# Designs tried in a protein design chat: VH-VL binders against Uncharacterized protein At4g17700. Part 1

Scores and structures below are computed, not measured.

Target 1, 164 residues: Uncharacterized protein At4g17700, of Arabidopsis thaliana (Mouse-ear cress) (o23610)
Amino acid sequence: MEEYEFLVRVREAGGFDIEHLMDTKPSSCVIGCREFDNNDDYNAHIVLFARMGIHKYNMIQGTNLQLSCVEKYNYRSPRVYSAFYITLIAKDPDACNSLVTFQTRVVEEGFNMTKLSCNIARPKPGPQENAALPRHSVDLEPVDVFYKGSLPEWPPEDAFNDNI
Below, numbering starts at 1 at the first letter of every chain, in headers, positions and changes, except where a header shows other numbers; Kabat numbers aren't used for antibody chains.
F, E and O stand for the ipSAE by ESMFold2-Fast, ESMFold2 and OpenDDE, each averaged over both directions (binder to target, target to binder). V2 = 0.75 x the mean of E and O + 0.25 x the DockQ between their complexes.
[cut] marks letters that were taken out.
The coordinates of atoms that the task and the answers printed are left out; those that the model quotes come from them. Centres of patches stay.

## First folded at step 1 (VH-VL)

Design a01 (framework fv_amivantamab_arm2)
Fold by ESMFold2-Fast, scan of step 1:
Structure a01 (fold): chain C 164 residues (1-164), chain A 118 residues (1-118), chain B 107 residues (1-107)
Amino acid sequence: as target 1 above (164 residues)
Amino acid sequence: QVQLVQSGAEVKKPGASVKVSCETSGYTFTSYGISWVRQAPGHGLEWMGWISAYNGNTNYAQKLQGRVTMTTDTSTSTAYMELRSLRSDDTAVYYCARDYYDSSFDYWGQGTLVTVSS
Amino acid sequence: DIQMTQSPSSVSASVGDRVTITCRASQGISSWLAWFQHKPGKAPKLLIYAASSLQSGVPSRFSGSGSGTDFTLTISSLQPEDFATYYCQQANSFPLTFGQGTRLEIK
């Protein structure tokens, strides 16, 4: 099953760093890898989703990470279920504004942001850590009670008032 | 060898209900969704709704809200579509199709003819 | 609802001909468009997804193009097995909608 084998390899690689797999992608599988830029049709959504992932992580971990820039993203669609695997750079004000490579997966189910969920929000795993997606983080687990049906409440407005 | 096999043809009276099954094989059932599409004689294709085999989430066409229910049984890798309060204009061939979010309706069932007669 | 309009509704052609079928969306759908072939007594068959991506196993004489609101399916050299009804379908928003179909007939 070419599609099944390809999806297994994507999942084992963690979904975020899959450029090396794209040459083996079956023609029936619509998945794309994009470096972020200002001409991207999804620019506003990708930035919003990046902020959602950081906010989720901050709330759960008690951190204050801030979005520095979006590096790249992978997407899966043509249907009413769209998954975005976003790699971004965050700065940590609690560690002298050190930079952290961060990963978040946001799923948009339905149209016009009717149902949004954020299942993965984490610093990028190190080379010796298991980067594979666990079963509960695979595609098609879009429901996240914390972000279901609505955007999370942002950190205080002043935390994001600086343009970087 | 992905295969979707649907239940056989049905003849129903107006006001009755019909439940069509779609048994799948050759792939991981819970990794895909199932869409249902129908075609009335002399008409084009009409999308009825979609169900996730992973979590059971559904989305139905507005025209069918309240009359249609889609379900899955993971133990048998089977999807079901039940249509209630049947009318003569529900006479159609009903298809299930694998809803591959990374692609489109890439595999289809053979179709089930549902005839609603007085 | 996004309305999909195909043209022509019917086209007569001979084996070897180049055939084009057009699909227009009532609003922008980016590249969220698929093309299907439907033959009597059989289930529909996916030909093209994401407007221009050829489905595995589909002959290379089929191609798709377009984005936004205007899309085209092209068969570069018609074969006997290509006589069928063709449908476009948008996957941009709910409900998913099909064009009315284009019947490709023998001349």
Scores: ipSAE 0.006, ipTM 0.506, lowest interface PAE 11.2, mean pLDDT 78

Design a02 (framework fv_amivantamab_arm2)
Fold by ESMFold2-Fast, scan of step 1:
Order: sequence, then structure tokens, then C-alpha cells
Structure a02 (fold): chain C 164 residues (1-164), chain A 118 residues (1-118), chain B 107 residues (1-107)
Amino acid sequence: as target 1 above (164 residues)
Amino acid sequence: QVQLVQSGAEVKKPGASVKVSCETSGYTFTDYGISWVRQAPGHGLEWMGWISAYNGDTNYAQKLQGRVTMTTDTSTSTAYMELRSLRSDDTAVYYCAREGWYDYFDYWGQGTLVTVSS
Amino acid sequence: DIQMTQSPSSVSASVGDRVTITCRASQGISSYLAWFQHKPGKAPKLLIYAASSLQSGVPSRFSGSGSGTDFTLTISSLQPEDFATYYCQQYDSFPYTFGQGTRLEIK
């Protein structure tokens, strides 16, 4: 099927840098690409998801990365199952505020964000590293889920004001 | 090619139940939601409810809560809508519709006429 | 629930005419509005989504505009196959709601 073949190519390319594949996207396919913009309808959600990914990584690795800005995101919809592949810039205060390109994938099941999972949270892999997505990330079958349930409680000002 | 094919017309008595099927093809069934919409003779379109083919979550119109059940069968890529305790005002053409990118209905079944008469 | 009101309820027109149908939401729905064409004996057909985006395969004579509460569907040069009933639908929130329909009749 053309949609299945396109999704395989997205998975093999890593899901985050797929602009070069969009010319071959079937019209039936539910993947879109967006550069982050203050006028984006998903603005607040994307910022929260970006913070969630950084938080997960910091907890697991013992780092203290901070969100600098969101660069872009790819998404799968309809609302039945939404997945967001977010590319962002993080600041590392432990390394003289150096900037790190960071990637996170957040899956939203159900309306109003009642069922969230974050199953990819990492610095962007280098040219010699495997950037391919896990098999199940394209198949809509999350294998590893770190974050389930309610969104983290961050102050509203912190969620929206300093990273757009 | 995306297709939604519904079961055939039904004639039921008041108080009976009807179960309409919507067999899908041409896309990944579990990636989309299915809504059910009906139209009574001489009336407009009325939304009945929605089901996720991904996880089976549902949302039903308040008017039908307690009388309607929506289900899916992933092995056959089929959605079902069962309406119980039928009344004469349930006489309508029933449609299944696939949700597209932003929750709009991009593909529809051909419709199933359900007639409720004594 | 969000109420959708269409105007007019019926319009008579001739081939080649410009036809305008309006839809009003009882509260703000941003651009989460679709337009459908419905012909007797057939399923509804999506024409416009996101208030102004033309669905693939739909003729360019159809266009949509508006945001918030006031929306318009325009057919710039009516063709014989365009005689049908047209519905607006909001998909901003559950329950999804439709307008009452506008019947486009041959003059």
C-alpha cells in the first residue's frame, strides 16, 4: 500500500527529519510537518510536550537541560491517536550554556490529553549513530511508555512565556 | 482506494435493536476514528457518536446515551453501531464516516436505511 | 452544545450563477468548520475543511471563508451537478453539530 510504504520510509529516516519525503506523501496519509510558530494552533501543547521530553531525559540521565526554543515538529492525526515528533534546542547550564539539538516523541491518546506517553527523549543522534525509529513507533504500538496520565504540573507562565 | 461499505437496510418493530456494520478498506483501520451520523426523512444530519479504532474509546451524543453502543473489530476492519429500544423517530438513514486530519469526515459509507414501524 | 445556523434555508439559482451560503456558530470555533454537499440517495461529500481548505478532487469553483463564528461557502459559477443540499459542520468540540442545511434548487 502506498501509505504503508511511506510510513516505512518515515521510520527508516527517524521520523524527525522527513521534509525530503513529503513530496512522496500519499494524500491519504496522516503525517504533517510544521516549523514552530507563535501562531501555531498547537503552540501551547508543543511547548508542554517539549518540556516533558526534556524532563524525562533529565530524570533518567541526571542532567539539567533547559528548553531554549522549539524548532519544528511532525505530527500524526486524527485526534484518535496523535503523535508529535518535536525537534527543539536545549541549553545545558552544566556545559557553559551550550546548545543541544534535542528530539522528543509524545503520543496523545484521547481528547484533552488524558492519556499521554513520551517514548523518545534524546539529543539528536550524530551522523554515525542510528537515527532509525523503533519498529513499534511507526506501527502505533508504544512499546515503552514513560509518562502516562496527567500532564506534568508546571506553572502556566513557565509553560508559555520564555521559550517561544 | 478508501472505501466504507455498510450493511443492508433493516425493518424493525418499536422496542427492538438494530446493529449496523461499516466494513473499511484501503487504509490502516486503527489510525482513524469512525463517527456515526443519521438523517431522518425530511430532517438534517445528526451526529450520534464517535469511536476510536485505535483503543475503542467512545463519545456518544447525550440524546442517545444508554441506547447506543459503538464497537470495532480490528481483525475485519469493521465498525459497528447498535441502537436499542427503537422508536418510530429512529427511522433514518445511518452513515458511518471516517475522521480525517482535523476531525473532519473525509470518507463516508453509502448509508443504511433503518425503518421502525409497528 | 454549539448551535450551527445556516442561511438561507433554500436558494434558487441558474447555471453560471454565483451562489453564497452562510453559516453561524453560537460560539467561537476558530476555523474548525467543514462544508458538505448532500444529494438524495448518496452519502454526504466533503467540500471544504478548516473553514477554507478545498478537499482534494473538489472543483475550484467551491471556496470557503470565515473564522470564529461567521462562515461562508461560495460557488463561483454554478454547474448542473451542484444542485444539492449543503451543510456546515463544526468539529471544534463534542458533540459535533451540523447546520440545518441549505437546499440549492434549479431556478
Scores: ipSAE 0.007, ipTM 0.527, lowest interface PAE 9.7, mean pLDDT 79

Design a03 (framework fv_amivantamab_arm2)
Fold by ESMFold2-Fast, scan of step 1:
Structure a03 (fold): chain C 164 residues (1-164), chain A 119 residues (1-119), chain B 107 residues (1-107)
Amino acid sequence: as target 1 above (164 residues)
Amino acid sequence: QVQLVQSGAEVKKPGASVKVSCETSGYTFTSYYISWVRQAPGHGLEWMGWISAYNGNTNYAQKLQGRVTMTTDTSTSTAYMELRSLRSDDTAVYYCARDEYGYDAFDIWGQGTLVTVSS
Amino acid sequence: DIQMTQSPSSVSASVGDRVTITCRASQDISSWLAWFQHKPGKAPKLLIYAASSLQSGVPSRFSGSGSGTDFTLTISSLQPEDFATYYCQQADSYPLTFGQGTRLEIK
């Protein structure tokens, strides 16, 4: 029941800031925490999901937040249900280009007939005074071209199910 | 003690709708999904879909997408499953189950609700 | 849809026997498989998840193995309360699908 107790704690913590729980993660658990960088095999998907979250928030709130960089993401799979908890830095041009720590959760459902649901899209609760670009900021131009071009080429679906 | 308690048996005519309730207790309702599974007499188990008690997001089996609606009431820790346009082949015992790992495990089940569809 | 086929459809066994039930998926499902015990008039009970992980409170005589397309549920020493129907379930893709069931009967 280690995995069950761990998953309950992850859900109670909200899924985005779970570093303090990872020391208790069972080896059988398919939850992973990843810092975003240029060597990440999920770059295209994570950036796409980040942009979806910002877009959803902007449409609902009438804001103009822009993706600056992705800080980190947590993921959970089986293949039928993959959830991504993405923490990113957004820039607010309407507030002197101030930086905003932003959180979005994107769920990928189904095999070969992908359904994407964005069910959390929000500035991180609490003060925004601590938002800052990570020291390892990623170059987003190549991924941005990929996102805006033809339908993205998805990575192998079973890659989302691996424990890192 | 974790429990899922379902509403009582229903008898419906073809074309009617049925709404089954699943009242939960003994755990944090909003931390889990609720899945619905049915079993027709003499047949095996069939998954119908799940609902998140946290945000109300749903995922329905494709064959039922147009006829099923799953909802929750957080104030009463209760999940509901409504099936419309009932046919005789919808006669089944309907179960709600707590989805512990998403789709990995259904660890606690309701006692079942028999829905009979006959003319 | 992924088809799950269980073998055999029924097994006759005596208390103390080692019983093996198999489940085959029509395509690779990795380890996304669960096993359930179901008795008439009762709700199903989860025994095994993720192909080989024993659910808390389930006796250690139950074990699961396999990956990909072929999976096995083993009961190492059958007890009277184990006579039931057993179902496998894949969690790899929609819709979630169950095997047809294996009925375990007293010899």
Scores: ipSAE 0.006, ipTM 0.480, lowest interface PAE 11.0, mean pLDDT 78

Design a04 (framework fv_amivantamab_arm2)
Fold by ESMFold2-Fast, scan of step 1:
Parts: structure tokens; sequence; C-alpha cells
Structure a04 (fold): chain C 164 residues (1-164), chain A 118 residues (1-118), chain B 107 residues (1-107)
């Protein structure tokens, strides 16, 4: 499979659910898939990006979704520009603490989060299914604890600028 | 300073070939794709293809398949686009543009006018 | 190929006006849409990517919205340097395709 054909299939799948395609990935392709766990090299970044997505969605929709855990993420090989397609489980306290599969895409330009953009933040499209915590999920602190801390720049100003 | 600088204008006869260069600076050359886009006088923008400086992989627009070749020289951080068997309707301003695998273009060269006339 | 259609083809406006330009894709492209500004003799300049993300260094008067097939670019308070041709571009699938352009002219 040419890299072009593979990337077209990845984009048709929205970038999030591409495990089916990985056996056909050309060796030259820079896309990777990872399940989330405590030994992941990107653990801290991925959790931050997941919280950014939930925060953006809550601000725009007026909801109060809470990050439960990160299920998986797909990424471009990180150098100067990296894109992360994160699938996570969110808890909805306004719906009897039901679990929702949620998707967010975060782009990191430069090293050490010099510029971040969150351009997808939504419940997974299609028929809703009851989400389940992954077997080896990491217990994450409530969003309230995360937002009480001060960050030097709570994502870049444009990270939440979705002018709908 | 991050920039793409293209070679100067060319005048060619029908049937000739042209090779346009795009010298990059201010970033790691192998971290981004380079695409080529052209605009004929009075027409819209037309994508011609992309190349990955990381591995040399290319993808060309179907209508140009067999006439276009894209290459890179990592030692000079320069991309090249060669178009063969030129026709008068190949007269256009040719741009190189930087993107990653997402293929929107955040940085463009200044353009190279290629005129094909008898 | 995905066809990109812009409306209007041209618009006349005055400094300080709010201007809206639309772009329609012939197929769903999710949020994989960019907006470019092009001035004669200059390279195109990226304004918006992923339908609504403002490119660094672009004034906040520019904004993008939409998803799927219908997209808009808005300039909230037109400045003299904004008179140009604006293009949308989809990057959902190959070949990459552009709208025909919307020319923004002085009234």
Amino acid sequence: as target 1 above (164 residues)
Amino acid sequence: QVQLVQSGAEVKKPGASVKVSCETSGYTFTDYYISWVRQAPGHGLEWMGWISPYNGNTNYAQKLQGRVTMTTDTSTSTAYMELRSLRSDDTAVYYCARGDYEWYFDLWGQGTLVTVSS
Amino acid sequence: DIQMTQSPSSVSASVGDRVTITCRASQGISSYLAWFQHKPGKAPKLLIYDASSLQSGVPSRFSGSGSGTDFTLTISSLQPEDFATYYCQQYNSFPLTFGQGTRLEIK
C-alpha cells in the first residue's frame, strides 16, 4: 500500500479508529498507535491534551463532563509538528454518571508545548454505546483539581477559539 | 527566519522541461512535507503533488502523472519539481508549500513564473 | 474529486464592514478545511486551518466556522489590507482541491 492510500484511509476513519489499518501501514509512514498506560513516554502530555479537549467541549456546550481515563491515542512521529488523536472515556454527572467515549485532536507545534491547538473535541460520532473503562486504565484526578492549579499559559489563547 | 525561497522565472518552448527549486531554511527539513501548487493566468489553484523529505515518498496529481518528478536534497534542504513535455497550458506561477501529514499549507514560497510559448 | 464551491464570487465592502464568505464541499470533509488570503504577486497566506483554528500572527478579526460540507470565513471589521482574494482548501482526501476564490473589493 502506498503511503498516500494509507493516509487517505486514516483520514476517512477520522484518525481515531485505525487499528484495523495498522497491519497495512507502509514502513515509511510516520503514524503510530498507542494504548495509554503509566509507562507511556507521552503520558503527561496526553493527559494534558485530553483535559484540554474536555475543557473546550464543556465551555462551548455548557456541559460538565469529567475525564475518567484515556483509552488510546494515535500520533504522527513527534519532531517539530505533532498531531495527537486521543480517544478517552468521559463521565457525565448530569446523566447519572454515564460513561461516554470522547475524541479530541491536539496539534503541538515546536518542542515542550510552545504552541497547542485543539481542533476536535466531541463525543464519538455514530451510535452511542455504553463506554467501559479499559482494563489497565489509570485513575485520573477530577477536572476540578486540575483547573484549580495555575498554569503559565492555560493552553495557548487560540486552542479554544472555535468560532462556530 | 523560517522561509521557502524559489528559483527565478523561466521561459521555455513547448516540449521542453523545467526544473524549479525551493530552498528551505529555519526549520528541520525532514519534519514537513513539501507540496507543489500552480496557478495558471485567470485560473484557480491546482495541487500538483507532494514529497516527503524524510523518506523520498511522493504522490502526484493524476493529470500530471508521468510528466512530473519531485525530489529533495537534504544536504541543502532544497526541494525540486521537474515538469516535462511542456505545453502552453503549463504557463503558470508554481509554488512550493510546507505541510505535515495533515496537508494544509502554513508556509509558501514566493512563486516561480514559468512561461511556455512558441 | 471533491469540488469546493465558494460564494459569493466577489463582494464589495467598505472599511469597518463585517464580511462573510462561504465554502461548500461536494462531500463531507469533517473539519479538514483551510482558508487562504491571496494578493497579486504574493504567496498565499494561511489564515485558518481545521475549519476554525486561527493561524499564528493572523489578526483576531478573522474567524472560521463550520463542519462537514458548509463552512464560513468571517472578517468582523474590515481593514484596508484585507482587500484580496480568499480561497478555501479541503485536505480530507486527494487530490487536494481549492475553491474558485472570492474577490473582496473596495466599495
Scores: ipSAE 0.015, ipTM 0.563, lowest interface PAE 6.6, mean pLDDT 79

Design a05 (framework fv_amivantamab_arm2)
Fold by ESMFold2-Fast, scan of step 1:
Structure a05 (fold): chain C 164 residues (1-164), chain A 122 residues (1-122), chain B 107 residues (1-107)
Amino acid sequence: as target 1 above (164 residues)
Amino acid sequence: QVQLVQSGAEVKKPGASVKVSCETSGYTFTSYGISWVRQAPGHGLEWMGWISAYNGNTNYAQKLQGRVTMTTDTSTSTAYMELRSLRSDDTAVYYCARDLEYDFWSGYFDYWGQGTLVTVSS
Amino acid sequence: DIQMTQSPSSVSASVGDRVTITCRASQDISSWLAWFQHKPGKAPKLLIYAASSLQSGVPSRFSGSGSGTDFTLTISSLQPEDFATYYCQQANSFPYTFGQGTRLEIK
């Protein structure tokens, strides 16, 4: 019950900006949050997930956003089924290289299933747009549909900015 | 790879109880919830309740509150649904379904058991 | 409880047709909606989740759209295996509720 109430609050807040809720997290709950740094053991995976989100958004919207940096991510353990809520900064070359706060959600179904899916990829909604029940501006096809249900091979170099 | 296998059909008298099992394989049992959904003959789908395989937390449809109990056994990766004080309008095919985490908790039913027919008659 | 209403209750179509099924929620459910295909003697099959996300293994002729209270499932070019009953389901809040179903029949 107590964990359920916490998870309802996390969902209501949208999963990306939940630092304010962590003081109320039950000890048995396996949700964490982390500011991104280059010493993270999952650095390569988080960067890959961030690039996948940007790529999917660009394909659907016809944009050309480029990954600048990853700001933070929230996650749910256990690792075998892991959901990552990633907040990143993207650069928009079509708008004088302006910076955009971007959000993507990636689910990894562990080593046994080796399946990735991406179902949120969007610029961060403004405060007026971040209502109690979050709206997803773009709900993307699962990555595993695009990649035929398996972990994708590294994306073509022309699909992502590999300089980060 | 992912499979949910339910127990066989049952015939019960009014006032009896039924306990349906749902044995899972092909995924980490504790990473998903299990929802139970039923369909009476000639009617649509009706959600009965949800259980977390991680911590055992449940949420039941109000009309079934007090008659239904959902449990899990993590050692066998099996979920159970027990319905008590059976009435004729409980005659239905009962399904278990893996509750796909869209967010930090349940929401979508991506794999289903084959269904268990429960007939309640005199 | 959130009430889900589907229309039409049944539709007759031919192979190759474009078929549209609609679903209306009694209150705003954002994009927390799924679509299922159900055939007699079989378990329901998830087609679409989060209103517009295609489930792995589902043919691309299926698509979902909508947000808030009004949602649509579209089959762009109907195939013989698509004749079934289709259900929408809201995942916004407990209790989860389904529409009453739309029967898709051969013309």
Scores: ipSAE 0.017, ipTM 0.513, lowest interface PAE 6.1, mean pLDDT 78

Design a06 (framework fv_amivantamab_arm2)
Fold by ESMFold2-Fast, scan of step 1:
Structure a06 (fold): chain C 164 residues (1-164), chain A 122 residues (1-122), chain B 107 residues (1-107)
Amino acid sequence: as target 1 above (164 residues)
Amino acid sequence: QVQLVQSGAEVKKPGASVKVSCETSGYTFTDYGISWVRQAPGHGLEWMGWISAYNGNTNYAQKLQGRVTMTTDTSTSTAYMELRSLRSDDTAVYYCARDSYYGSGEYYFDYWGQGTLVTVSS
Amino acid sequence: DIQMTQSPSSVSASVGDRVTITCRASQGISSWLAWFQHKPGKAPKLLIYDASSLQSGVPSRFSGSGSGTDFTLTISSLQPEDFATYYCQQAYSFPLTFGQGTRLEIK
């Protein structure tokens, strides 16, 4: 019961800006908050996921946003999947290279990114807009649904931590 | 009926390597991580490192960095810890313990293997 | 690395006594602290996690308290099976670190 109440508060806060809720996190919840760091174990994956979210948004909205940097991410790792709530700064070349705070949620299901889905990809809502997560935000979409053409440009080679 | 069963005792010479196994049962292997902890005779518990059974991410104690490798085999629900370039002060009982998935939110160490005595003698 | 300091290093007590063991972290660790009981020839046993949560199957005479840097483990009425070495452990950040242990001996 306490876990459900905490998850409701996370959902209502949008999942991306939840640092103020962490002191009330039950031990049963595997949710963490991290500032992006080049020494982070997930650095390569987070950058890949950030680009995936931007790419999905660009294809759906007809925009050309580009990743500038990753600010922070929250993660939740229950059974058989990991969810990442990534806050990043994107550059908009169609608006004189203005900077946009952008949010994407990427779910990794299975080992080695065998199934990735993105079900939130948007500019950060303003204070007067509804920031709450959809009730079915954990619903997965196959990666193939993201694309109706050529694969996007992936992060640099050094973003992959595979050392084989 | 969660169980962690470790391989048997080993006697090694300085400079050799040892690989200890930890076979798990009674839970979904990929929902947890495995930490390795050792205790030298007359000393306290010392954490060696952690591995995610989900994605294979590892984190090793700095003292052991470069000498330790942790791996998992999902098909057999088994974790392994290999320690190289053994020294006399590596003589210890080595334990595996079920730990949190990413090392992030929760920790358990709620189930432990029975321990494996590794003796390093010249 | 976060250093965990336990006190006392050893304590002699009689059955029925109230025993308190303390643990101090070198920096704030919120409630990311566990207590373990270790007996010779056996694997360590989790007693308390998240500073104050009693592990299933552990007698209610064991309790934990604290947050931030200062933590305590209390045994309200010592039983014969409680003579063991007790360790605290921080799970706030890697590397995970244990205290040096407190040896609880019969008086």
Scores: ipSAE 0.006, ipTM 0.480, lowest interface PAE 12.3, mean pLDDT 78

Design a07 (framework fv_amivantamab_arm2)
Fold by ESMFold2-Fast, scan of step 1:
Structure a07 (fold): chain C 164 residues (1-164), chain A 122 residues (1-122), chain B 107 residues (1-107)
Amino acid sequence: as target 1 above (164 residues)
Amino acid sequence: QVQLVQSGAEVKKPGASVKVSCETSGYTFTSYGISWVRQAPGHGLEWMGWISAYNGDTNYAQKLQGRVTMTTDTSTSTAYMELRSLRSDDTAVYYCAREDILTGYSYYFDYWGQGTLVTVSS
Amino acid sequence: DIQMTQSPSSVSASVGDRVTITCRASQGISSYLAWFQHKPGKAPKLLIYAASSLQSGVPSRFSGSGSGTDFTLTISSLQPEDFATYYCQQYDSYPLTFGQGTRLEIK
C-alpha cells in the first residue's frame, strides 16, 4: 500500500476514527494516534485547538457548548504543515448539561511560526452520515454566515479571505 | 477580483541592488503569503522564497539567503523583494505569486503578478 | 531538494490532437502537485492543483492525474491558444521546485 492510498482511506474515514487503519500505515507516513493525557507535550496546544473548534461551532450554530475533556487526537506532521484531528467531549448547557462527542480539525503550518485554521467543527456524525475530510481546499463560509450580530474577537476578521 | 501588479523593468550594474514591488488588491492581504519566482532567459522557473503577510515570517532559498530580503507593507497591501550584489546571471523576469498560508494544504500559487524584467549589465 | 523531471522537453502537435505531458518527482509528494501554463510575455497561469483538481475558469479539456512520484497533464483536444510551455511544481516541501518545462509547439 502506498502512502497516497493510505491517506485517501484516512480522509474517507474522516481522520478522527482511524485506529482500524493504522496496521496498514506505510512507514514513510507521519500519522499518529494518541489518547489525551495530562503529561502530553502538546497538552496546552491540543486544549487550545479543542476550544477553537467549539468556539467556531458556537458562532455558526448559536450554541453554547463548553469543553468538558479531550478524549483523543490524531496528528499528521509532514514537512510544511501539521493537522490535528481532535475528539473531545462537550457539555451542552441548553440541553441539561448533556454530553456531546465533538470533532474538530485544526491545521498548523509555517516554518517560523504556527498559523492556525479550523475547517471542521461538528458533533460526531452518526454511522450513516458522511464523515469524509475536505480535499485540498478550504470551503470558507462568508463572514455573514458565521455572525448574526456583532463580530466576535476570534476568529479575527483579518483571518478571512473575501476572495476564496 | 484578485490582482498582483508589479513595478516596472529595471537595468542595473553588477554589484548593485534591485527592489521589486508587488501591489495586491481584491483580497485580504494578511491572510496570504507571497512567493517570489524568477526565470532567466532560456531557463525554467526558480523559487526564491516566500513571506507571510500575516506576521512577516520569511523562508528563502538557501542559495539566495545572504542576498535576498522580502518585506511587506500592510498599509498598502504591497510585498517587496530586494536582491543585492547583483550578478549577470541574476538577469531574469521576477514574479510574485500568492500562496494560501491559512489552511496548510493549499500551498499552490493561484494568482501571479505580470513579471518584472531585471537586466544586469555585464 | 525534490527534483522535478518533465518529459518530453518539447512536443509538436496539431489542433485537435490529444497531448500528454509527464512529470516525475525524485521522492513521494502525495498529490501536492500543480500544473502551470506559461506564454511569452505573460504571467504563468495555474491550470491544475492537488494533482487532479481543475482551477476555476480553466477549460475542461485540461486534466491531471497521478500521485506519489508520477504525474500526467492531458489536453484532450488541443486548441490554438494552448501552444505554450507547461510546468509542473511540487508544493509538498520547501524549497518549492518546478520541472524544467515542456514546450508545446505547432507541428
Scores: ipSAE 0.006, ipTM 0.483, lowest interface PAE 10.3, mean pLDDT 77

